# Designs tried in a protein design chat: VH-VL binders against Glutamine--fructose-6-phosphate aminotransferase [isomerizing] (glmS). Part 6

Target 1, 141 residues: Glutamine--fructose-6-phosphate aminotransferase [isomerizing] (glmS), of Sulfurisphaera tokodaii (f9vpa4r286to426)
Amino acid sequence: VIEEIKNAERVIVIGAGTSYHAGLYFSIELNRLGINSLPVIASEYYNVRSKKGDLVFAISQSGETIDVLQGIRMMRNSGAKIISLTNVIESAIARESDYKIYMRAGPEIGVAATKTFTTQLASILFILSVLKKENLKKMEK

## First folded at step 1 (VH-VL)

Design o10 (framework fv_ontamalimab)
Fold by ESMFold2-Fast, scan of step 1:
Structure o10 (fold): chain C 141 residues (1-141), chain A 121 residues (1-121), chain B 112 residues (1-112)
Amino acid sequence: as target 1 above (141 residues)
Amino acid sequence: QVQLVQSGAEVKKPGASVKVSCKASGYTFTNYAINWVRQAPGQGLEWMGWISAYSGNTNYAQKVQGRVTMTADTSTSTAYMDLRSLRSDDTAVYYCARWGYSYGYDYFDYWGQGTTVTVSS
Amino acid sequence: DIVMTQTPLSLSVTPGQPASISCKSSQSLLHSDGKTYLYWYLQKPGQPPQLLIYEVSNRFSGVPDRFSGSGSGTDFTLKISRVEAEDVGIYYCMQSIQLPLTFGQGTKVEIK
């Protein structure tokens, strides 16, 4: 999955609600690493024109968020590759994705929105840490 | 219409391997994942893992990790579970079960008839 | 792992009387999407398990309306309004909110 992110012409990060905010953070950090990234709120997926060479990073804890699912289907039809970050195995979004990352449920203490954002951020921070480490290796060479 | 048909009973010695098949019919095989669940005599249900017929991706329960391999052959619509280094406590009925793709539901909707695997010296 | 605990473990019911089975999970099965990932299965003697209820309260195709599911969060109930001879077997609750998939230990329902 890391190689797909590194080699993408553009990484489109799509999510809804708290997933969108986690995705927005991810997109900003990707751009700081020199990876062209566009954050997309799922309900506005129809405003995005994707193409071959694009990679879609879809964030949905349930893997069934309607707007996210519709967005990835439209973008896949335009030639984009799909990576999903979900918590439910073989959910609709996971099934429709070329690559799948399953996040682990965090501690239950706290409000639902806070829990959702925290567990998604943990997964994103891990991915970012690997990408930053790859970037350091590249400079070392 | 939807049917999962499993291979016949097996009797194995400790240390042997067993390969159970699950042939699907009545639906598009690649649209669904296949789960494997076992039940030791007089005991409850224990999830072993799943394989996506769509991607070929697998996930195994910790207890069998390293001893199990799940595969799917799309040309014959058949899923397989290969369990190695058999022990007496692997004696169980092994079921395959289809995991439905639904707009808001994730459940085992259809099950195979089961395959009895007996491991004894 | 999410632990699923069923009570009672065994239940003898007079024909035509109601029955109730409880299932408790060690953590909430309610997802932030508003769905609750709890299911009920029945295993009749000598048969594979069959799906009865999905997502707490939805009856699977072909399941008699004598069966109903309810609950939220960590506490769930399966009710049979009038138990019939064909309802004998072992009932299992299951969660699919996270891996590994886990089942309750089962509740044996038999006719008096």
Scores: ipSAE 0.006, ipTM 0.511, lowest interface PAE 14.5, mean pLDDT 81

Design o11 (framework fv_ontamalimab)
Fold by ESMFold2-Fast, scan of step 1:
Parts: structure tokens; C-alpha cells; sequence
Structure o11 (fold): chain C 141 residues (1-141), chain A 126 residues (1-126), chain B 112 residues (1-112)
């Protein structure tokens, strides 16, 4: 998955509501790392032209968000590869993705209730940390 | 092709140590945790512990706490389980298994295991 | 530790007939995120375990629709609607709500 992100011509990050805001943060940080990225509100997926070489990073806690599902179908049909970040294994979005990342919130964190945004943000921060670590390794070697 | 390939069978004397390897391929090694599960002859499955490959955080079952060390080498995509002070009741098939999901805040996996290695038989006898 | 108890310990089934396995946990497997951390595995002779069902009732990729899981809290059931020769093996339930992960003692399914 990390190599797919690093080697993409463009990373399209698609989500709805809270997931879109998590995706917007991810997209901004990818651009700071030199990775061309475009954040997309899922309800506006039809305004985006995707092509071979594009990688779509789809964020949906339930894996069933209809606009996200329609968006990834359209973009996959245009030649893009799809990575999903979801909380539900074998959900519709996960099933239709080339790569799947499943998110979890740990009970050991000491929080009485889990929140979708916190879980998504934690997953994104981890991916970013791996990308940054890979860059450091390549610079030192 | 996602797979985990384990090292070959081992025969050890009581008090010795054993180091089992688990080589991953077909996926991004640092994106998943690795569980270790053993099965004594004719018995059920027993969870031994887990390692977060990316940051090296581990959690071990109480029964083996103090005798086990789990490590991962990201340069070779290989996880290791080192069990010391071997006893006859450590005789088992040892499996490594990949976690489906991962808690990025605590490094603790809550989801369980989807891809398993073929198993490594460890026999402890005098 | 959470104790997982399976019944029966063995089943001998005529091909095409249904089979049912029960799993009981010593405490609730429902977490504050609304999910129940209960899984079913099949270990075929000479093979490592394979995932059948995750989070009580969801079939894993490639698992035939004759397998179904149900239950809540501490009481769970795995059903095979029509047992086939390839379904022979030992079935295990597992919990991952807390460490250590624990398995039931296993249920051996054989064909008559």
C-alpha cells in the first residue's frame, strides 16, 4: 500500500462528512511530502476525471457510504487503483477496492467512547508516519 | 499472493531456547501485526502473543511472559518468536498469523487473524 | 482471561445434513464501539486454521454461504446448512475483545 501511494501520479482522497475532513488533512500532508494529492467531497465525485496512474484513497467508516461507493466505481472504471480505509471487513467499499486498510480504536486508550474521526485520523497519522520513515531511510542509505 | 512462510521443525532439550521465523510476502509488512499461536499435540489453539511490526510493541500471554521475545526485521519482512527455558509442555506446532486491523494509538490489535503460516513443529525432549 | 466454551466437542454428520456448534464466553464480547469481537475458524486436517466468520455473523471472503454465524453478548452459534466432505475438521471460536486472545476447546466435525 505505501509503495502504491508513493508511486501514484496523483492520489485522490474521497470521503463524506467527517471522513472528508480526515481525508482533507491526509491530502494536505501528502502534498507536503511531495505526493500530488486532490481531496474530493464524495457527493461531488462526478466532477472528477480520473485516469490510469491515479490512486484513489477512499475513507468510509461503515464501508457502505453510497457516494463514496459510486465515486470509487466511476474512478476504477476510468483506470484508477482504489485503496479503502474502512472499519467494516468485506463491506461494499472494501470488496470493490484493490487494497484495503481496516481501522480500529483501542480500548487501552482510556476513552469511554470511540469516535469515527479519531479512529480515521489515527489511521492517517500512522500511514503518514510510515511514509516519512521510508523517506528518511532512503535519504540515509 | 499474501503468504507467511515459517522455518523448519526443531528438536530441543529442556532448558534450551528456540527461535522460529515467519517470512511475509505479498503485502506491506509494516501495515499489519503478527500473532503467534501454538497447538500442543491433539490439543486446541493457545495464543502466545502479538507484535506491532512497525513500532516493535509487543504483548505476551501470561503463561510465557518472561520466557518469550517477539521481534520483526522490516528489511527482510521476517518476524521472530524466541522462546527460552523450554519445558516438555512447550512441545507444539507454532503458527504465526497476520492481524486484519490495527489500533494505531496503542499498537494493540483487536481484530484477529486472517492469514496463517504453515506452522513450525517444536519438540522438547530429553 | 475470558473463557470460551464450545459444545458439542464432536459431531458426526451425514453428508447434506445441517450441523450446529455453540460457543459461550465467560463475559460479554460486546465492546463500547458497538462491535462484538467473536470469530470462527476451521482447521482442516494437516492445515493451519482458516478464518470463516468475523464479528459474529460476517462471512469472510471466499467462505461458502452454507456457513452462518449468529448470537450476541455471551452466546454464539455457527451453523452449516448442508455439511460437505470438505467441511471436515476442527472448528474454533475466538475472542479478541481483550488480551490474551482466547479460543474455545474446538469441535471436531466428521462425515458419517
Amino acid sequence: as target 1 above (141 residues)
Amino acid sequence: QVQLVQSGAEVKKPGASVKVSCKASGYTFTSYGINWVRQAPGQGLEWMGWISVYNGNTNYAQKVQGRVTMTADTSTSTAYMDLRSLRSDDTAVYYCARDLSYDFWSGYSLYGMDVWGQGTTVTVSS
Amino acid sequence: DIVMTQTPLSLSVTPGQPASISCKSSQSLLYSDGKTYLYWYLQKPGQPPQLLIYEVSNRFSGVPDRFSGSGSGTDFTLKISRVEAEDVGIYYCMQSIQLPYTFGQGTKVEIK
Scores: ipSAE 0.000, ipTM 0.499, lowest interface PAE 15.3, mean pLDDT 81

Design z01 (framework fv_zimberelimab)
Fold by ESMFold2-Fast, scan of step 1:
Structure z01 (fold): chain C 141 residues (1-141), chain A 122 residues (1-122), chain B 110 residues (1-110)
Amino acid sequence: as target 1 above (141 residues)
Amino acid sequence: QLQLQESGPGLVKPSETLTLTCTVSGGSISSSDYYWGWIRQPPGKGLEWIGSIYYSGSTYYNPSLKSRVTVSVDTSKNQFSLKLNSVAATDTALYYCARHEYDFWSGYFDYWGQGTLVTVSS
Amino acid sequence: QSALTQPASVSGSPGQSITISCTGTSSDVGGYNYVSWYQQHPGKAPELMIYEVSNRPSGVSDRFSGSKSGNTASLTISGLQAEDEADYYCSSYTSSSTLVFGGGTKLTVL
């Protein structure tokens, strides 16, 4: 998954609601690492132009969010590769992704939306930590 | 050729659990190309979607029935089943099993069983 | 009550064309190109006639066609035949990841 992110010409991060906000954070951090990234609100997927060389990082807790599903399908048809971050094994989004990452449950900290955002951030932070380590090592060589 | 056949009780008492099984022949239920669903039709009335399942166990349910319904799949027997809890007279209907393409959101059923009548009566 | 609105009945004579409407909202018919149509003869299971608004399955006559404008999908049957006498149901995907049906339309060929 890490190698795909590092080698992508552009990483499109798509999500809805709280998943979009987790994706926005991820996109900002990817750009800080020199990885070209575009955050996309899932409801606006039809306005996004994708192409071969793009990598789509799709965030959906249920793995069944319709706008996310439609977005990844449209972008795959344009040549993009798909990575999913979902909480449900073998959900529709997960099954249609080239690479699958399943969210890790963190401590419960209140309302459902807050819990979902925290769990998504934990997964994103882990991915970012690996990317930052590799970036640092490359600079030191 | 593909054939779907419903089986189960013709009569169920109120408050009991209705269990129906769909046997698939002429095709594999383990196919990544298809979902498998249940639709019902009360006598003389219209169609109502109950739920759908993928061979992995991933499910979609009608929200109005979600608290009472469970759909399961048995790939070793090439079957999938419906359990509807706490039945009432309003659950009296012809129950169909059907196949639809992998794209659940495409929402179309291309092969249907013949249907089985379930009467809920004491 | 049905989620999608269809006329209760429609009638036509052999050889003419009829159209059956299916009206929803922007959260189902208007929001997606995932409308299907089913034909049901008395005592039989429904049969798929149209899927994804306008596509016909193999074996379905080209007399059957589907279209959509805004929140309304339409099934048109041209060259009407006695065998077309049946109930017709539309169906759509919804923004809540559910499948809903229309109330059904009884077609009478006079």
Scores: ipSAE 0.005, ipTM 0.521, lowest interface PAE 13.7, mean pLDDT 83

Design z02 (framework fv_zimberelimab)
Fold by ESMFold2-Fast, scan of step 1:
Structure z02 (fold): chain C 141 residues (1-141), chain A 126 residues (1-126), chain B 110 residues (1-110)
Amino acid sequence: as target 1 above (141 residues)
Amino acid sequence: QLQLQESGPGLVKPSETLTLTCTVSGGSISSGSYYWVWIRQPPGKGLEWIGSIYYSGSTYYNPSLKSRVTVSVDTSKNQFSLKLNSVAATDTALYYCARLPYYYDSSGYSDAFDIWGQGTLVTVSS
Amino acid sequence: QSALTQPASVSGSPGQSITISCTGTSSDVGGYNYVSWYQQHPGKAPELMIYDVSNRPSGVSDRFSGSKSGNTASLTISGLQAEDEADYYCSSYTSSSTYVFGGGTKLTVL
């Protein structure tokens, strides 16, 4: 999926609630790496004009967030490729995505919301670490 | 002034692979605002889009040709190329390379083939 | 050949106006504002005349105008001149991230 992110003309990062905040961080860091990125609150998906060359990075813990699902459907129909970051295998969002990344969260007794954000952030940090290594390699040219 | 120039064989035998190259002059193929495109036109017939490539390697192909076509970019030579496998007489056509702008404008997006090469005739015959 | 429908031919006299239609579906012409028009003289490469439905590249005469209503885009040429005699093609972006051309229209200036 790293190659898709590197090759995208624009990376639209869409999420709701806590997922949006993880996505906002991701989008800011992508822009710092020279990758054009737009963070989108899922409920505002209809304000986004998407087309061929765009890559949508959709974050949804359940994979069933209706505004995220509606957003990716609209953007896919406009020609964008879809990457999803979800915690549920075969969820609606994962099923309708071109590329799927599944979060790994162990069984725990505790605050689910805190664990969800940490898991999303860990996944994003891993992706960013790979992209940063690729970016450094380019600078050696 | 950006210019595009096709080059390749004028005659290809049935079942062989057709390879065409487009040389970009007066501008960089590494511009993030453009896709680079192959379009063909059989003699006396209309235009058919073959495929588009972004300089980093992302491609989009005509579904009718996808199993036989590959488009690639060589940024060091400022060129992009078309490979069409298993050619038949129906692949006889003028082959054009073209530029396709992709902008993030407040007025909308530009999605038109704004610069074309002169075209190169490829005849598939034994 | 192509998915967009154009009349095979159209004709007019010098000074008249003619319109060429380009009909598709809600998955191309009707769904997007990415319709372009090309003029092709015999032995020459196509030249962009209109992009994004109604915009003209610099250097294209204002006698050429574009519009769209529903699933049909139109190219109108006013004040016809002999030099306008050519083949005209429309093109549209599609919901599959592809491009489709019209079958082409031969304009004859009598």
Scores: ipSAE 0.000, ipTM 0.537, lowest interface PAE 14.8, mean pLDDT 83

Design z03 (framework fv_zimberelimab)
Fold by ESMFold2-Fast, scan of step 1:
Structure z03 (fold): chain C 141 residues (1-141), chain A 125 residues (1-125), chain B 110 residues (1-110)
Amino acid sequence: as target 1 above (141 residues)
Amino acid sequence: QLQLQESGPGLVKPSETLTLTCTVSGGSISSSNYYWVWIRQPPGKGLEWIGSIYYSGNTYYNPSLKSRVTVSVDTSKNQFSLKLNSVAATDTALYYCARQGDYVWGSYREYFDYWGQGTLVTVSS
Amino acid sequence: QSALTQPASVSGSPGQSITISCTGTSSDVGSYNLVSWYQQHPGKAPELMIYEVSKRPSGVSDRFSGSKSGNTASLTISGLQAEDEADYYCSSYTSSGTLVFGGGTKLTVL
């Protein structure tokens, strides 16, 4: 997963609602690390031109968000590789991804949106921590 | 133009594996805009989606059949195939292959636009 | 056995308008505009009549129209003709990422 992110020509981060905001943070941090990244709100997926060499990082708590699902299908169709960050094993988005990362958001009831964002952010921070350590090790060589 | 044709045995014994092949002509199965699909219809009953495959080999199965079904694709022969394990009398049906659209230019084209003529498979001793 | 509920049969006379319903849940028909309708004549494969709730493929008569209200999608056939006599099936995408069909409706033109 980490190597795929490091070697991508561009990382497209797609999500809806609170997942989009978690993705926006991820995209900003990837750019800070020198990784070209584009955040995409899922409802606008049809405006994105993707190609071979692109890596799509799709964030969906349920793994069933229709705009995210259609977005990854379109981008995969254009040659992109797909990584999903979702909470549901064998959900539609997970099934259609080349690589799958499962977060542990728990049940989504009541203040679920706040809980979802926190859990997604924790997963993203972990990925970023690994990428930053890789970057530091590269400086040592 | 585009045509799909099912082929395989008309009779299969209980507990054996059913194998059907769909031959695509007039178009390439290596099209990034489409999935290739198996659908069945038991005599006098409705349609049931079995599974779909992308030309890359990625598969999507009906959860009710997932433990018994394998769909595969052979891009060199422009064909895709269905294997249904441990068949029983309840698997007796007309089996169709079909083409399913993907996202195309702002449209959710997840419908079946071309169908084969169907092949009847009877499961009996 | 069918995930979507359709009436088993409907009947109409030539020139009449008839409607076939397709009822699902909030996890399929109610949530997604991915409802399709297929016509099946005896001994033939199904043919796509409507997709994305209300869109017609090229070559399908404008006598066929689709709509959706809540968890129920509808296929309406206006100016009913003898050749419309067939079985009609609806289908929908689900929140589980699967495709499901209705039980089918036999249309008889009297």
Scores: ipSAE 0.007, ipTM 0.515, lowest interface PAE 13.7, mean pLDDT 81

Design z04 (framework fv_zimberelimab)
Fold by ESMFold2-Fast, scan of step 1:
Structure z04 (fold): chain C 141 residues (1-141), chain A 123 residues (1-123), chain B 110 residues (1-110)
Amino acid sequence: as target 1 above (141 residues)
Amino acid sequence: QLQLQESGPGLVKPSETLTLTCTVSGGSISSGDYYWVWIRQPPGKGLEWIGSIYHSGSTYYNPSLKSRVTVSVDTSKNQFSLKLNSVAATDTALYYCARHGIAAAGTEWFDPWGQGTLVTVSS
Amino acid sequence: QSALTQPASVSGSPGQSITISCTGTSSDVGAYNYVSWYQQHPGKAPELMIYEVSNRPSGVSDRFSGSKSGNTASLTISGLQAEDEADYYCSSYTSSSTWVFGGGTKLTVL
């Protein structure tokens, strides 16, 4: 899934609410690595014109968030590839994604939104660490 | 505690526009990852989803009602509203406002609900 | 008008277990884990009992459980009590990006 991110013409990061903020951080860091990225609030997916060569990185804790699901369907219909970051195996968003990344949230104790943000951010940081290592290898060669 | 309360006319004449408002208290309509929702229940019948709105103004409507329905949000008043055009006797129902979730935390269900307001369409 | 099929009524005696079915299609109940169940007492708004097929909100008795197999979701109430007498509705997200409800089931505790 790292190769897909590196080779994308543009990485559209879509999420709603708290997931959008995790995605915003991810997009900022991708741009710092020279990867063209656009963060999108899921409820405003209709404002985005996607095309072949685009990669959509969809963040949804449940994997069934309505706006995220609608967004990825619209963008897939325009030729984009879909990567999902979700906590639920075989969720609707995961099933409709070309590549799937599962974060492990464990048993929920307390406020779900707080736990969701931290687990999403941890997954994003891991992906970024691999991308940074790939960059280092390129510079060495 | 987050609470929702419906308000509007209890009686509307056929062919007129029904306008209902939901007031949100105990939390901000712009806070969190939620759609604000209208659901109705004709007397003695089941529940029917009307439409949902995010605080940005993004809307989803029941296709059966789409041509007659507009949902709007007023973040400054912490309210959202339903306009249903060209009402008929079949639009007589209890109208509920509710909330459903979006991406963060996977809150894709209706909670909380308002108490409901009865709207009768009669000449 | 209801897209999801529920039995019109079910009945049971105190202490027994009852199950209410909610049957949809491969485009709603069969496609998504967005099945929720609501309890409605006369004159009251619906109250969330089960979300995402099988999860219970805080404050809901563990006598209530949910499950799904194929296109059918089920609500099971064990240790039936008089206060469980109510109308029960299921709800699901659809592939058309809409929400649908079942026709409702009247539970009578004999």
Scores: ipSAE 0.006, ipTM 0.562, lowest interface PAE 11.7, mean pLDDT 83

Design z05 (framework fv_zimberelimab)
Fold by ESMFold2-Fast, scan of step 1:
Structure z05 (fold): chain C 141 residues (1-141), chain A 124 residues (1-124), chain B 110 residues (1-110)
Amino acid sequence: as target 1 above (141 residues)
Amino acid sequence: QLQLQESGPGLVKPSETLTLTCTVSGGSISSRSYYWVWIRQPPGKGLEWIGSIYYTGSTYYNPSLKSRVTVSVDTSKNQFSLKLNSVAATDTALYYCARDTYYYGSGSYPFDYWGQGTLVTVSS
Amino acid sequence: QSALTQPASVSGSPGQSITISCTGTSSDIGGYNYVSWYQQHPGKAPELMIYDVSNRPSGVSDRFSGSKSGNTASLTISGLQAEDEADYYCSSYAGSNNLVFGGGTKLTVL
């Protein structure tokens, strides 16, 4: 999955609610690493023009968020590859993704909405840490 | 290379508190990628998860043990510890510390490093 | 008690294949693809053999394979060798950061 992110022409990060905000952070950090990224609020998926060479990173805790599901279907039909970050195996979004990342429940911090955001953010921070290590290794060589 | 080492008493009296410490070397306990875990194995029986801790102090405990268990982390010493209250003969076991992945499906390995285990006998 | 059910023992002859089952519920094995298997030789700590149902860590022989169907996960060892004689434990994520283990299976190589 790291190799897919590194080699994408553009990484479209789609999510709803708190998932969108986690995705927005991810997109900002990807752009700082030189990877073209576009954050998309799921309810506005129809405004996105996707194509072959695009990679869609779909964030949905339940794996059933309808706007996220409709968005990935539209973008996949346009030739994009799909990575999902979800917590439910065999969910609709996971089943329709080319690559699947399942997040483990994060540390309990008391508030359900905050927990969802921090779990997704923790997953994103892990991915970013691997990408940054790869970047440093390349510069060192 | 990452290594985990348990330490603590080999004998504890019934009703007392068992205290064990796991020392992590060759890597940092302050990692976003891992939980640090206590697992036990009574003689001749299977493995039982006791509890997990994240370096920020968040803990998760086996419901059957939750009322008696506290796991803590000391990032300055690169250690995490188990306290098990009100011990009984049924708490006699080999106690392991281990490292577990934070993310499944990401290529990170669950329970990829274990200590050698320390035998704790509960007897008067 | 053990949350996941394994047979107490299995046996096989060198060169043959054996399978060890691990049965749970829809809230652990059936609900997640986070099953792992561990090998424990006498006097030693367990070692990871399979993770995320069917993945092998680097260094683990391809004679070991994992699978899952419904609420049952399986570990298969092909081309059975004397050094495979050990106890085998399954483990699964059970939601809310809870972890469960099977009771263990003693593999005897005849």
Scores: ipSAE 0.006, ipTM 0.559, lowest interface PAE 11.8, mean pLDDT 83

